# VH-VL binders against Coenzyme F420 hydrogenase subunit delta (frhD), part 8

Target 1, 183 residues: Coenzyme F420 hydrogenase subunit delta (frhD), of Methanocaldococcus jannaschii (q60339)
Amino acid sequence: MNETMKAEIESQDDELFDLTPSYLKKEIMVLACGNILFADDGFSVHVIEKLNKILTDKEKQKIALVDAGAGAPQQVLTLIDENSKTKKIIVVDVIDWGIKPGEIKIIEKDELPNPKYHRLDSHDWPLAPLLREVAEKYNIEVKVVGCQAKYISEPDVYIGLSEEVEKAVDKAVEIILRELRGD
Key: E = the ipSAE of ESMFold2; O = the ipSAE of OpenDDE; V2 = 0.75 times the mean of E and O plus 0.25 times the DockQ between their complexes.

## First folded at step 4 (VH-VL)

Design a36 (framework fv_ifabotuzumab)
Fold by ESMFold2-Fast, scan of step 4:
Structure a36 (fold): chain C 183 residues (1-183), chain A 123 residues (1-123), chain B 107 residues (1-107)
Amino acid sequence: as target 1 above (183 residues)
Amino acid sequence: QVQLVQSGAEVKKPGASVKVSCKASGYTFTGYYMNWVRQAPGQGLEWMGDINPNSGGTNYDEKFQGRVTMTRDTSISTAYMELSRLRSDDTAVYYCARGSYYRFWSGYYMDVWGQGTTVTVSS
Amino acid sequence: DIQMTQSPSFLSASVGDRVTITCRASQGISSYLAWYQQKPEKAPKRLIYAASSLQSGVPSRFSGSGSGTEFTLTISSLQPEDFATYYCQQYNSYPYTFGQGTKLEIK
């Protein structure tokens, strides 16, 4: 990922002088989770970089590409409220599901874990039940595009995807483009 | 190697409190939830709650709400479960168990367990 | 709370038998179900997660299936070391809940 592409991809760390982040003003959010420094954990970064090059300027008016990194996806979700324009969230991440490395798993909203019936402080929840809670509360469509990791090097720095996960990047891009342009 | 090591057996009187520790090693302590599960003699498994070691946030089964407190010390990778106002029916083996990774859409849950701590409540 | 009910609560079998244990959830839990094996005075060991994924190091004679509300654990050819108590557990919704257990004993 180069500097120009990063400037075009919205980040929670970019403060717009007391303005609501622009990604909350768009109808569709593609939320990339992961860290390029930790081997296969960088999967979503490669996916969002390719989407940034493929999507037209016109499409980007309605579609936000959000690089949430490894630690901030929960924070992005907790910023969604009644004033947000968000109608659909597509999450891109590596998963740990015991399937073949590089295999893509799609998780629909109704397949996400249900949260506890008592209302909890949302930023203390695991990401999956938090996503379902936010989606149900604000009537947002949700889809998780996950790739089974082979090797995650955390806490050690290792830049580069495994062969299986590298091959999955284009498959994920294709799936997401279908979701963005019509099923 | 991932390992959870718990504190030793305790004998308490009704009305007392007990604090069980669970020391983690071989992984990033703040990256995984820590669960507490108990088992009374001859009975099944009962989930008590979990703690997010990164935030300190907790989730308790309503049955234990008001009597249980889960905490952690990240400097020594140790989780604690304190149960107050003990009754004879709190006699059980108490387990800690590593939970789901915070961010991963994990299909796995409680993959590594501590050896258990026997707590006996008797007069 | 989501109630987890196992059937049977007690099962008697012989070495070499095919054994099936069923677990029913009172609400839909998708595939957020794990199976555990527990031997006397030992901590539980996870056998299956995500309803059908085999834990690393667990023999292939163990398999899980099901989704939604009905799940099964199958042991295709029972071995002497498999006599134990088995628990299913849902991790879809708080509070997480276990089945009552199935005690598998030698005939």
Scores: ipSAE 0.394, ipTM 0.751, lowest interface PAE 3.0, mean pLDDT 86

Design a7 (from I4 with heavy chain F103M; framework fv_ifabotuzumab)
Fold by ESMFold2-Fast, scan of step 4:
Structure a7 (fold): chain C 183 residues (1-183), chain A 121 residues (1-121), chain B 107 residues (1-107)
Amino acid sequence: as target 1 above (183 residues)
Amino acid sequence: QVQLVQSGAEVKKPGASVKVSCKASGYTFTGYYMNWVRQAPGQGLEWMGDINPNSGGTNYDEKFQGRVTMTRDTSISTAYMELSRLRSDDTAVYYCARGYYRMWSGYMDVWGQGTTVTVSS
Amino acid sequence: DIQMTQSPSFLSASVGDRVTITCRASQGISSYLAWYQQKPEKAPKRLIYAASSLQSGVPSRFSGSGSGTEFTLTISSLQPEDFATYYCQQYNSYPYTFGQGTKLEIK
């Protein structure tokens, strides 16, 4: 009897629930990458927190704000498939591009690394080539909004952004809002 | 300071395997891809593959025909590269080189000192 | 694979000279190019990344330029310690590939 009851409950769950993550059911994804524990590596967290306060409930029905942290952004991208509703991804992260600390660098799709997996025993890929692959395979518009870090405290914990990077948060928010709203 | 320290020189016979270690210090080991690059005597640099120390996931150049295995031990911040079925043309200096935090693996800013592997009868 | 063609393969120059090394990719690599210096018996040392960004601690006489398929490393005033082999490397596409190298001899 207990076995029969368990089987019935499991069957009801399978019939009732769509297990697709909510962020894959929305047209636009803002993917924040970083760790607030490591100084400027927290840049994206501050950006997404400000966007959360500015975006309306109506906008949030079509825009997913995803805090992927430092270790899981690739996992989020690997869940995208032909059934996902995603049409646009904006990745927010710190970068090292040799520009002034706090300067924003926009990386467009055709400026991302272009992988050639047919020549590798591929198993796990960095975020940038994975983003390029996902964009081309599923016809998704992608953009990286990167900020030149001044100080990443790793491995030591330090909560707070450098002055230059803190000022860049508002600039990134403005850029992303224009991208989201078509302003 | 950020540094990568590799294991010592090895002399092997054809058909043997060699396992080179690369111990990282001064940064969060799991946050950066690790690349392996080799250089035969008097020749240029050749990329072999990379590993994500957080997941253990690897990417290998197909030229190594399943002979290469990259692993890591996060408890001691050490990456390993094992090359099997050694041939005399595997004689080279083998380097580990740190990639970039999550975004790009080929951003090789810090290199180990190199491990000389000699394959001879 | 993306082929990196480096030129010249050998270069002899005097202290104070302006030296230029070129690197061409067989297909577009945007700005995903690095330059390395390798001295005898030593590991390579990165000089330039993202095509034009100077690595911290590298003398300002070194500079990089270019994008897409054609790239240049310039040493504006050659010094004796610049004796080395120089390599370009693309990190746009797997597998990552290096140029064959330019050996710089200082008279």
Scores: ipSAE 0.722, ipTM 0.852, lowest interface PAE 1.5, mean pLDDT 87

Design b11 (from I4 with heavy chain N54R; framework fv_ifabotuzumab; at its last look DockQ between E and O 0.46; V2 from the best seeds 0.00; counts 0 for: pae E 2.8 > 2)
Fold by ESMFold2, look of step 5:
Structure b11 (fold): chain C 183 residues (1-183), chain A 121 residues (1-121), chain B 107 residues (1-107)
Amino acid sequence: as target 1 above (183 residues)
Amino acid sequence: QVQLVQSGAEVKKPGASVKVSCKASGYTFTGYYMNWVRQAPGQGLEWMGDINPRSGGTNYDEKFQGRVTMTRDTSISTAYMELSRLRSDDTAVYYCARGYYRFWSGYMDVWGQGTTVTVSS
Amino acid sequence: DIQMTQSPSFLSASVGDRVTITCRASQGISSYLAWYQQKPEKAPKRLIYAASSLQSGVPSRFSGSGSGTEFTLTISSLQPEDFATYYCQQYNSYPYTFGQGTKLEIK
């Protein structure tokens, strides 16, 4: 085994024992939250699907598109550690701010609940304070792209967005592309 | 239609325990935190804690840590709150209230009818 | 803990009056504030969330305003059915906390 061969084997050995999820090996995460089965709660999945078609292969080397569903976004965030490559998280979700259906609200890190105010010894925080905690701990930039839902069909299955929220998908994609491409 | 239906009134002696149930219907039980809030006679509202029914993880107000246990049975969409080592000042109406575990969850949109617990010696 | 202080604790008013109730947070809570109405021997009912957003089905005479540490609930023209106790609640941080309540009597 010559030195060139040895270096190649050692590189492959490192990759073989690296159990880090692939989305943590990329600098930017677009985190989709919500359940496509429940009408407007599928907003983020439609956004991710369009981004997947629009982003170039070169961009996807740095950008992870993560569909966490309604039930797993906290789990995605808790896997971030000091070895993760993540520098920016864009969260895509429906929101309830009492604004017009289909209206998009952008929420920055400093608008998220600040976990330093938590007094409980708890380990099952809601998503918003957890997101801020992770971002501050690892110096990660955060932007939330939230869409006011019109109708969430849960518990009934209904696949499809309301007209207002469907139109918001293209707006959200445009906003996210500007963030990803440096507008 | 979203509903929370609680178990009936309880009379207990100091030192006993009480377990209040809260049966949910009309929504995906595991998608929302369940809160427990109590109200002593003539007094204000006091948050006791919550449970994430998906994970079973709990967050308790420090005041109740060590005496309260919140659990759930996802097969019957029911949350439970058990308070042990009861004292006379635990006499209150106990409410379950649905929160949102979704991104901005924290307010309580649907409340149970309340369960009166009386602790008397 | 974030302490929520309401004022006044007690208010007597006539049908048709404009009523204002205030709520102060001991720390900044952005707009993570809700208002509840509770009638005797009933569960609380949410009126307002996100500081100023009116819950569906709540009469438009109710409104909320404020951000950060100071918030108000206003009833523009008091009706007989508005006799109740009103609570603010922050949902910024654990533990969630309520104001002490404002009992509103209709003359």
Scores: ipSAE 0.522, ipTM 0.804, lowest interface PAE 2.8, mean pLDDT 87
Fold by ESMFold2-Fast, scan of step 4:
Structure b11 (fold): chain C 183 residues (1-183), chain A 121 residues (1-121), chain B 107 residues (1-107)
Amino acid sequence: as target 1 above (183 residues)
Amino acid sequence: QVQLVQSGAEVKKPGASVKVSCKASGYTFTGYYMNWVRQAPGQGLEWMGDINPRSGGTNYDEKFQGRVTMTRDTSISTAYMELSRLRSDDTAVYYCARGYYRFWSGYMDVWGQGTTVTVSS
Amino acid sequence: DIQMTQSPSFLSASVGDRVTITCRASQGISSYLAWYQQKPEKAPKRLIYAASSLQSGVPSRFSGSGSGTEFTLTISSLQPEDFATYYCQQYNSYPYTFGQGTKLEIK
């Protein structure tokens, strides 16, 4: 989804004088990372748009669909604190894991970098170690649903997914729905 | 296509400061962390720190904290590493290297050509 | 800090040989390990990332394996251009740390 759709989804439950984003008031967050302007980097946008059409209004009371774009997932995660209602985060992103283009890899919490061994006082970290730190600190379940990219056009604009990654969109939606609705 | 180009060699006296630049091209500068790594003559690689060009936030190895400052200018896609209170054992080749942010990015996949800094009296 | 130890520090081999370099981490780093090749007076070139993923443009004779604390770089059928210094690097935890290097020499 684009910026307008993201803003509209988030603002549905917004309070006028409460600056806490609506996605922090829900138990489950689906965090989409990527940019539709850069070919396969748009994978998560297509996934979250399909989820938005499939999920019922009742489910959306408990599930936040967040389009964080390519550069802002870190900001979303750093807003989580002890007052947040978040109990589960599903990150949707393209990955480079050396597997076949369009193949889905699930990255579990214990496969993420372990910040326990960090010897730094400052906390401006890449997405993976930040996700692990937030999940462990606030006892949040975390799962990354990643798709191996074939073509990312950055810095050139190219709207559209490769054939392999396009086929992966529905597979990712099915995996996420099982995760959201139970097995 | 993706390239990091560093500033030229520097000769400094002990106690001086040096500021090395690293100009990025061929990718979205704010989408990747930028790392700084140095290598003293005949020695191995040593990580100094990284910067998030989007936020300006930095992470420094404790060995360099208090002497190193990493900055960036997003308008010209350039990262800077300034090392102050130079000692002779700061003589090294200094490299910038593209870091990662998301699960797709290159994990130091692209390196600058290096900047030789010589500290002598 | 996570200490990275390479074995051996020096290795002599002949063209056509299969060579193996080991890297050990003092703490578990999952698969967050890269391998670099460095030739004299040049910047390092990344060969492997995520412990086993081959970087585009790197010959298939290079391969990486391992997870957790023990990792291996293998060069099958060594070529003349492969004589260089090799470094492992963990990017699991700050500060990021490199092994001491393995110098691969002609026998």
Scores: ipSAE 0.766, ipTM 0.865, lowest interface PAE 1.3, mean pLDDT 89
Fold by OpenDDE, look of step 5:
Structure b11 (fold): chain C 183 residues (1-183), chain A 121 residues (1-121), chain B 107 residues (1-107)
Amino acid sequence: as target 1 above (183 residues)
Amino acid sequence: QVQLVQSGAEVKKPGASVKVSCKASGYTFTGYYMNWVRQAPGQGLEWMGDINPRSGGTNYDEKFQGRVTMTRDTSISTAYMELSRLRSDDTAVYYCARGYYRFWSGYMDVWGQGTTVTVSS
Amino acid sequence: DIQMTQSPSFLSASVGDRVTITCRASQGISSYLAWYQQKPEKAPKRLIYAASSLQSGVPSRFSGSGSGTEFTLTISSLQPEDFATYYCQQYNSYPYTFGQGTKLEIK
C-alpha cells in the first residue's frame, strides 16, 4: 500500500469518525439557556425563535442556533473539542444582576467569575467557569447576552413573559444581530 | 417562600463526628448550589464548601479537605454537612446557604437559622 | 486565596448619620461582591449583591458601590435597627472569602 493510499484511508477514517455535532461545525453558536415553562426563564427561547426568522440561509451556514433549555447548556459546551469549528459563542439567558427588569447586560468572558473546580468532570460545572474554560482552551470568543428577569415562576409552570422582558426580546435580537453581522 | 431549616444543636467530644442537616423548601432543590459557612464564637464568617445537589459534586475549602463531607438527599430536599475528627476550635454556628446554579454558586441569598456545634472534653 | 479586608473593624455612629464601610480585595473580583448584615444570634442577611444591587426588601438607605478591588457599603441615614455587624464577601473565585467584619455600634 503506497503512501498516497494510506493518506486517503486515513483521511477517510478521519471523516468516518468525525462525530462532531452539526452545530459545532459552524463558526458561530448562539446558545439559548432557560425554560419556557417558567415565565421569564423562557426569554432565550423567544430570542432564538426571532433570530431564526430574521437570519438568512446564507447567514445560517455559519451560525448555529441552539436551544439548550435549562439543563443541557453544559452538555453542549463539553462537546467542544479541537475538531469543533466554533470560533464564537453567544449565550442568551435571563440573569439576576439587580438591574431593572427587561434591561440587557452584555457580559464578556473576563467578567465571568472564575471559581477553581477540583472535579475533572466538567458536566457538573456552572456555565461561567465552563465558558471560560472552553474560551481559553480553544480560543473561542464568548459573550453572554443577559436580560434581567422580572418573574421566574419555578417551580410553578407559567408560560409567558413579563411585559418588560417581552419588550427586551427585540432589544436582545438587535444586539445579537449586530454582533453576528459585525456592525 | 424559600426556606432553609437546619437540625438542632450538637454537643460533641474531641475526635468525634457531627452531621448537620439542612432541609430546603419553596424552590427546586436541585436547581441551586448549597453552601456551608461557619462562625466561631465572636469571630467572622468562614466558607467551608458547596455542593451541587443535582450531581452531588462538591467543592471544599482546602482547610477542611479530608475532614468535611457534604452530601444531599434529593428525595427530601435535604443537604448534609459532616465534619469529622472534631477539635475545640470547630466549636461554631454552622449555616447552610443557597447559591445560584446556572452561572455561579456564590449568591447566598437565603440562609438557614444556623446549628450550634460545641466541641468540649 | 483572595483576601478581603474591611475597614474600619469598629465604628461608632448616631442615628441619622451617614456611614461608609470599605472592603478591599487582594486581587480583582470584578463585581462579584456581596454585603451581609448580621445581628446577634441571627443568621446573616444579604443586603447587596453584584457590588451595587440592592436585595429585595432591603431599605433604599443601603447602597453599594465599587468594582475590581475597592468596594463600599453606605448607609445614608442610620436607623436604630441598623446597628449590627457587616461583612463583605467575594464570590469570584474558590474558596469564597469574607471580610473580617465591621461592628457598627451606637455612639
Scores: ipSAE 0.538, ipTM 0.837, lowest interface PAE 1.3, mean pLDDT 91
ESMFold2 (binder alone), look of step 5: mean pLDDT 93; pTM 0.955

Design b14 (from I4 with light chain S31R; framework fv_ifabotuzumab)
Fold by ESMFold2-Fast, scan of step 4:
Structure b14 (fold): chain C 183 residues (1-183), chain A 121 residues (1-121), chain B 107 residues (1-107)
Amino acid sequence: as target 1 above (183 residues)
Amino acid sequence: QVQLVQSGAEVKKPGASVKVSCKASGYTFTGYYMNWVRQAPGQGLEWMGDINPNSGGTNYDEKFQGRVTMTRDTSISTAYMELSRLRSDDTAVYYCARGYYRFWSGYMDVWGQGTTVTVSS
Amino acid sequence: DIQMTQSPSFLSASVGDRVTITCRASQGISRYLAWYQQKPEKAPKRLIYAASSLQSGVPSRFSGSGSGTEFTLTISSLQPEDFATYYCQQYNSYPYTFGQGTKLEIK
């Protein structure tokens, strides 16, 4: 059941001399947000699983694939500090942007909510304003690769994506690979 | 069927405290922030703060900092807002409203029915 | 804090009219604006989120537009049930702030 995805890729889990997570020692982080148990909320899990199979071991030395689930993306982002190697974060999530189900929207840093206080340790902020704050405070490039959800089954368990969102998985993988590799 | 059900009306004297509850059902309680908004008679809406039910972390408007405490009990999917050192101008209807955590979650899309708090001598 | 200002504060209109309410933010809030309808003695009901996205179950005569600092709520053909108070709210920055409200009354 747990074999389908780890929070960190195994090669990144092997650091023994420092308590800092390995994904903070890589220049690019792909952060998957969502819960596979709730229909379209599983979108990012499918995307990151495909990326894990496509990316080479050499690429994984500089690119961290992080499956943060539904509740932990905030915790991952709050671990970033001035000593982290992170220079770019690509967040993968379902969105509700009033566009067609399965349509992909790239949300740039300047489109994110902008928190007033700009202090990571003083408040418990939702993911989007926290991402904006981290990006601005530590000079990190950020993008959100979002897919318009059609059906989120919460609170009922339903494993599987809607047809529209399922078709979007490969499109998102393509977009992210271009972002990671350039053209 | 997503619902937020609040506790009943309260009448308090100046200097007292009031604790309003908001019981959530029909969704994953820990997946959404919970906002508290009040409305004085004949006045507009005023945001007080929010809580992350997953962590218990809170954000308060500075006007209420030091008087407001927001908590939750995940075992019964209930959020609480306690306001202390009540003044007559705290007389208002107090609402809970479901917030967002991620891009897909609601932006105050579901509201409780409101709790009337009257502060008078 | 980001100040939200609505215009007009009061609006008198007839059934079938096209009604427009404006909301201005004191600084840029991108698309992070919602519109709410409130009827007497009831909780607010969200109509629009993300400036232009229509809430499920809300009639298509309601629409939102704008970005940055100026936003508009439009009711294309006013119905009897639309007489209510309307509020805009920014959720770009803490603290979240509401406009003062626009009361829509029957002419």
Scores: ipSAE 0.706, ipTM 0.845, lowest interface PAE 1.6, mean pLDDT 88

Design b15 (from I4 with light chain Y32W; framework fv_ifabotuzumab)
Fold by ESMFold2-Fast, scan of step 4:
Structure b15 (fold): chain C 183 residues (1-183), chain A 121 residues (1-121), chain B 107 residues (1-107)
Amino acid sequence: as target 1 above (183 residues)
Amino acid sequence: QVQLVQSGAEVKKPGASVKVSCKASGYTFTGYYMNWVRQAPGQGLEWMGDINPNSGGTNYDEKFQGRVTMTRDTSISTAYMELSRLRSDDTAVYYCARGYYRFWSGYMDVWGQGTTVTVSS
Amino acid sequence: DIQMTQSPSFLSASVGDRVTITCRASQGISSWLAWYQQKPEKAPKRLIYAASSLQSGVPSRFSGSGSGTEFTLTISSLQPEDFATYYCQQYNSYPYTFGQGTKLEIK
């Protein structure tokens, strides 16, 4: 990861008070969820790293690559407001859908859970229903690119993807590039 | 091995409060929402609410708002459900169940053994 | 609230029978539906999630299908251990709601 990559791949914990994160000033956000320390849970990190090498500097002016880790995707979404430039969010994550390991599943915006109830304005809901509410409230396009995991080692540390999930990295990159470039 | 272990049976009088615990092990406690579901004798399952153990944020079914409080203690991986102003029709088995994790399509895959709460005069 | 209605509420069947239980949602819930099996004095056990995904360790004779508002749980060849109460549950919208249950009894 170089300086240019770090500017595009941000952590919430690295932001200064009162500054708008750069990824909220861009039209497209690729949001990577997961942790490289937990086997296949590292899928999205490999995808976003490959995208960072492929995307041009011009494309990176409009496309933010955000490594949200395992615990911070909700925090990233809650920072979106009417002043944000975000028009499209592509989420990259491992999933459990009972399909073959390494198979890619696309979840469209209208397929996401639709929460109707919340106690506070902070929107403390699970990631999937939170993503739907934020997207509907701010008129944002959403696509989830999920990969069926074979093995997640949590809570034990295990670095490395299963063979099936490793092969899925390039497929996900191709799908995302078509989504970003229109073809 | 993922487990949820609940506290023991309780007998309470109408108007009292009961607090049920649910101790999690075998996974990252703060990564998954925790649901509370109850079942009255001979009746079906009823969702009460959930809690995000990472933030402490809660979502309650309106039927229980004002009487239910869900909390957690991350240092001991334990979730709590307190129900106040108990009525006879609160007699039920109360379950905790593991909920959402990011875009996992699975929901309530692991359940506690249940805690019987009897409300009688 | 999204109302979940199961049909039938009671089902009598014999070992080896093909059993079908239907669940209807009062509003569209996409595929955000789970099926649970509950035996007397036991916690529910998840069988199916995301409408059609089979829980690891659950026998392949169990299958789920459907999307939107109409869902089905099928047991292709009923075994003695399958006599239990079955519940569907939507997790599309708060509050999450369960069907009333289907009690499967030996004929």
Scores: ipSAE 0.703, ipTM 0.847, lowest interface PAE 1.3, mean pLDDT 87

Design b19 (from I4 with light chain A50R; framework fv_ifabotuzumab)
Fold by ESMFold2-Fast, scan of step 4:
Structure b19 (fold): chain C 183 residues (1-183), chain A 121 residues (1-121), chain B 107 residues (1-107)
Amino acid sequence: as target 1 above (183 residues)
Amino acid sequence: QVQLVQSGAEVKKPGASVKVSCKASGYTFTGYYMNWVRQAPGQGLEWMGDINPNSGGTNYDEKFQGRVTMTRDTSISTAYMELSRLRSDDTAVYYCARGYYRFWSGYMDVWGQGTTVTVSS
Amino acid sequence: DIQMTQSPSFLSASVGDRVTITCRASQGISSYLAWYQQKPEKAPKRLIYRASSLQSGVPSRFSGSGSGTEFTLTISSLQPEDFATYYCQQYNSYPYTFGQGTKLEIK
């Protein structure tokens, strides 16, 4: 085996046995929260699907699009550690903020709940304070792109967004693209 | 219709343990944290802790750490709060209340009816 | 722990009155504050969340305002069913903490 061949094999073996999820190797994470089965709770899925079609292959080398569903966003965030490459997280979700259905609210890091707890307690927190804690601990920039829901069908299955929330999908895509491209 | 239904009143002696149940219906049980709050006779509300029914992970107020255990059974959509080494000052009504869902900012929007626990010798 | 202090502890009022209850946090809690109404022998009922968002089904005479450390609950025109104890609660930081309560009594 020559030196060049050996170096290639070593690189391939390192990649093959690297158990780190690919989204933690990228500098920017767009984290979609929600479930397409529950009416407006599917908002983020529609947003991330459109982003996937718009973003270039070059942009996808630095930007991870993560469909975390309703229950997995907390699990995604807990995998972030000192070895992760994540520098920015954009969370996409429906919200209930008492504003008009379909209205977009950008929640900045400093607007998120700030969890203060005794360190001997279990580390299992709701998504919003967990996002704040992860962002502050690992010096990650965060924004939440939230859309006021009109109708969540949970626990009943209903596929489809309300008219107001469906109109908000393209607005959210625009906002996220500006965040990603520095516009 | 979202409902939380709690177990019935308990009378215990000092040093005993009590386990209160809270059965959820009308929503996805694993999608919302469950809080436990107590209220001593004639006193205000006191937060004890919460549990993530999806993971089983818990957060307790330091005051109850070492005496409280919160659990759940997802197959029957029921949360439990067990308080051990009971003292007379644990006499209170114990409530469960539905907590956070992601970014809803809707904290404790639904409450159980309460369970009276009396600790006396 | 974040201390929540309500003022006043007791209020006497008449039907039709405008009533204001204040809640102060010992540290900044942004808008992560809820208001609850509790009637004798019953569980608390949430009125307001995120400092100013009215719970669905709660009458519009109830309103909340404030951010950071100072918050108010206002009942614009008191009704007979509004005589109860009111609690504020911060849910910004663990452990979550309640105010001591404000008992609203008929004059």
Scores: ipSAE 0.707, ipTM 0.844, lowest interface PAE 1.4, mean pLDDT 87

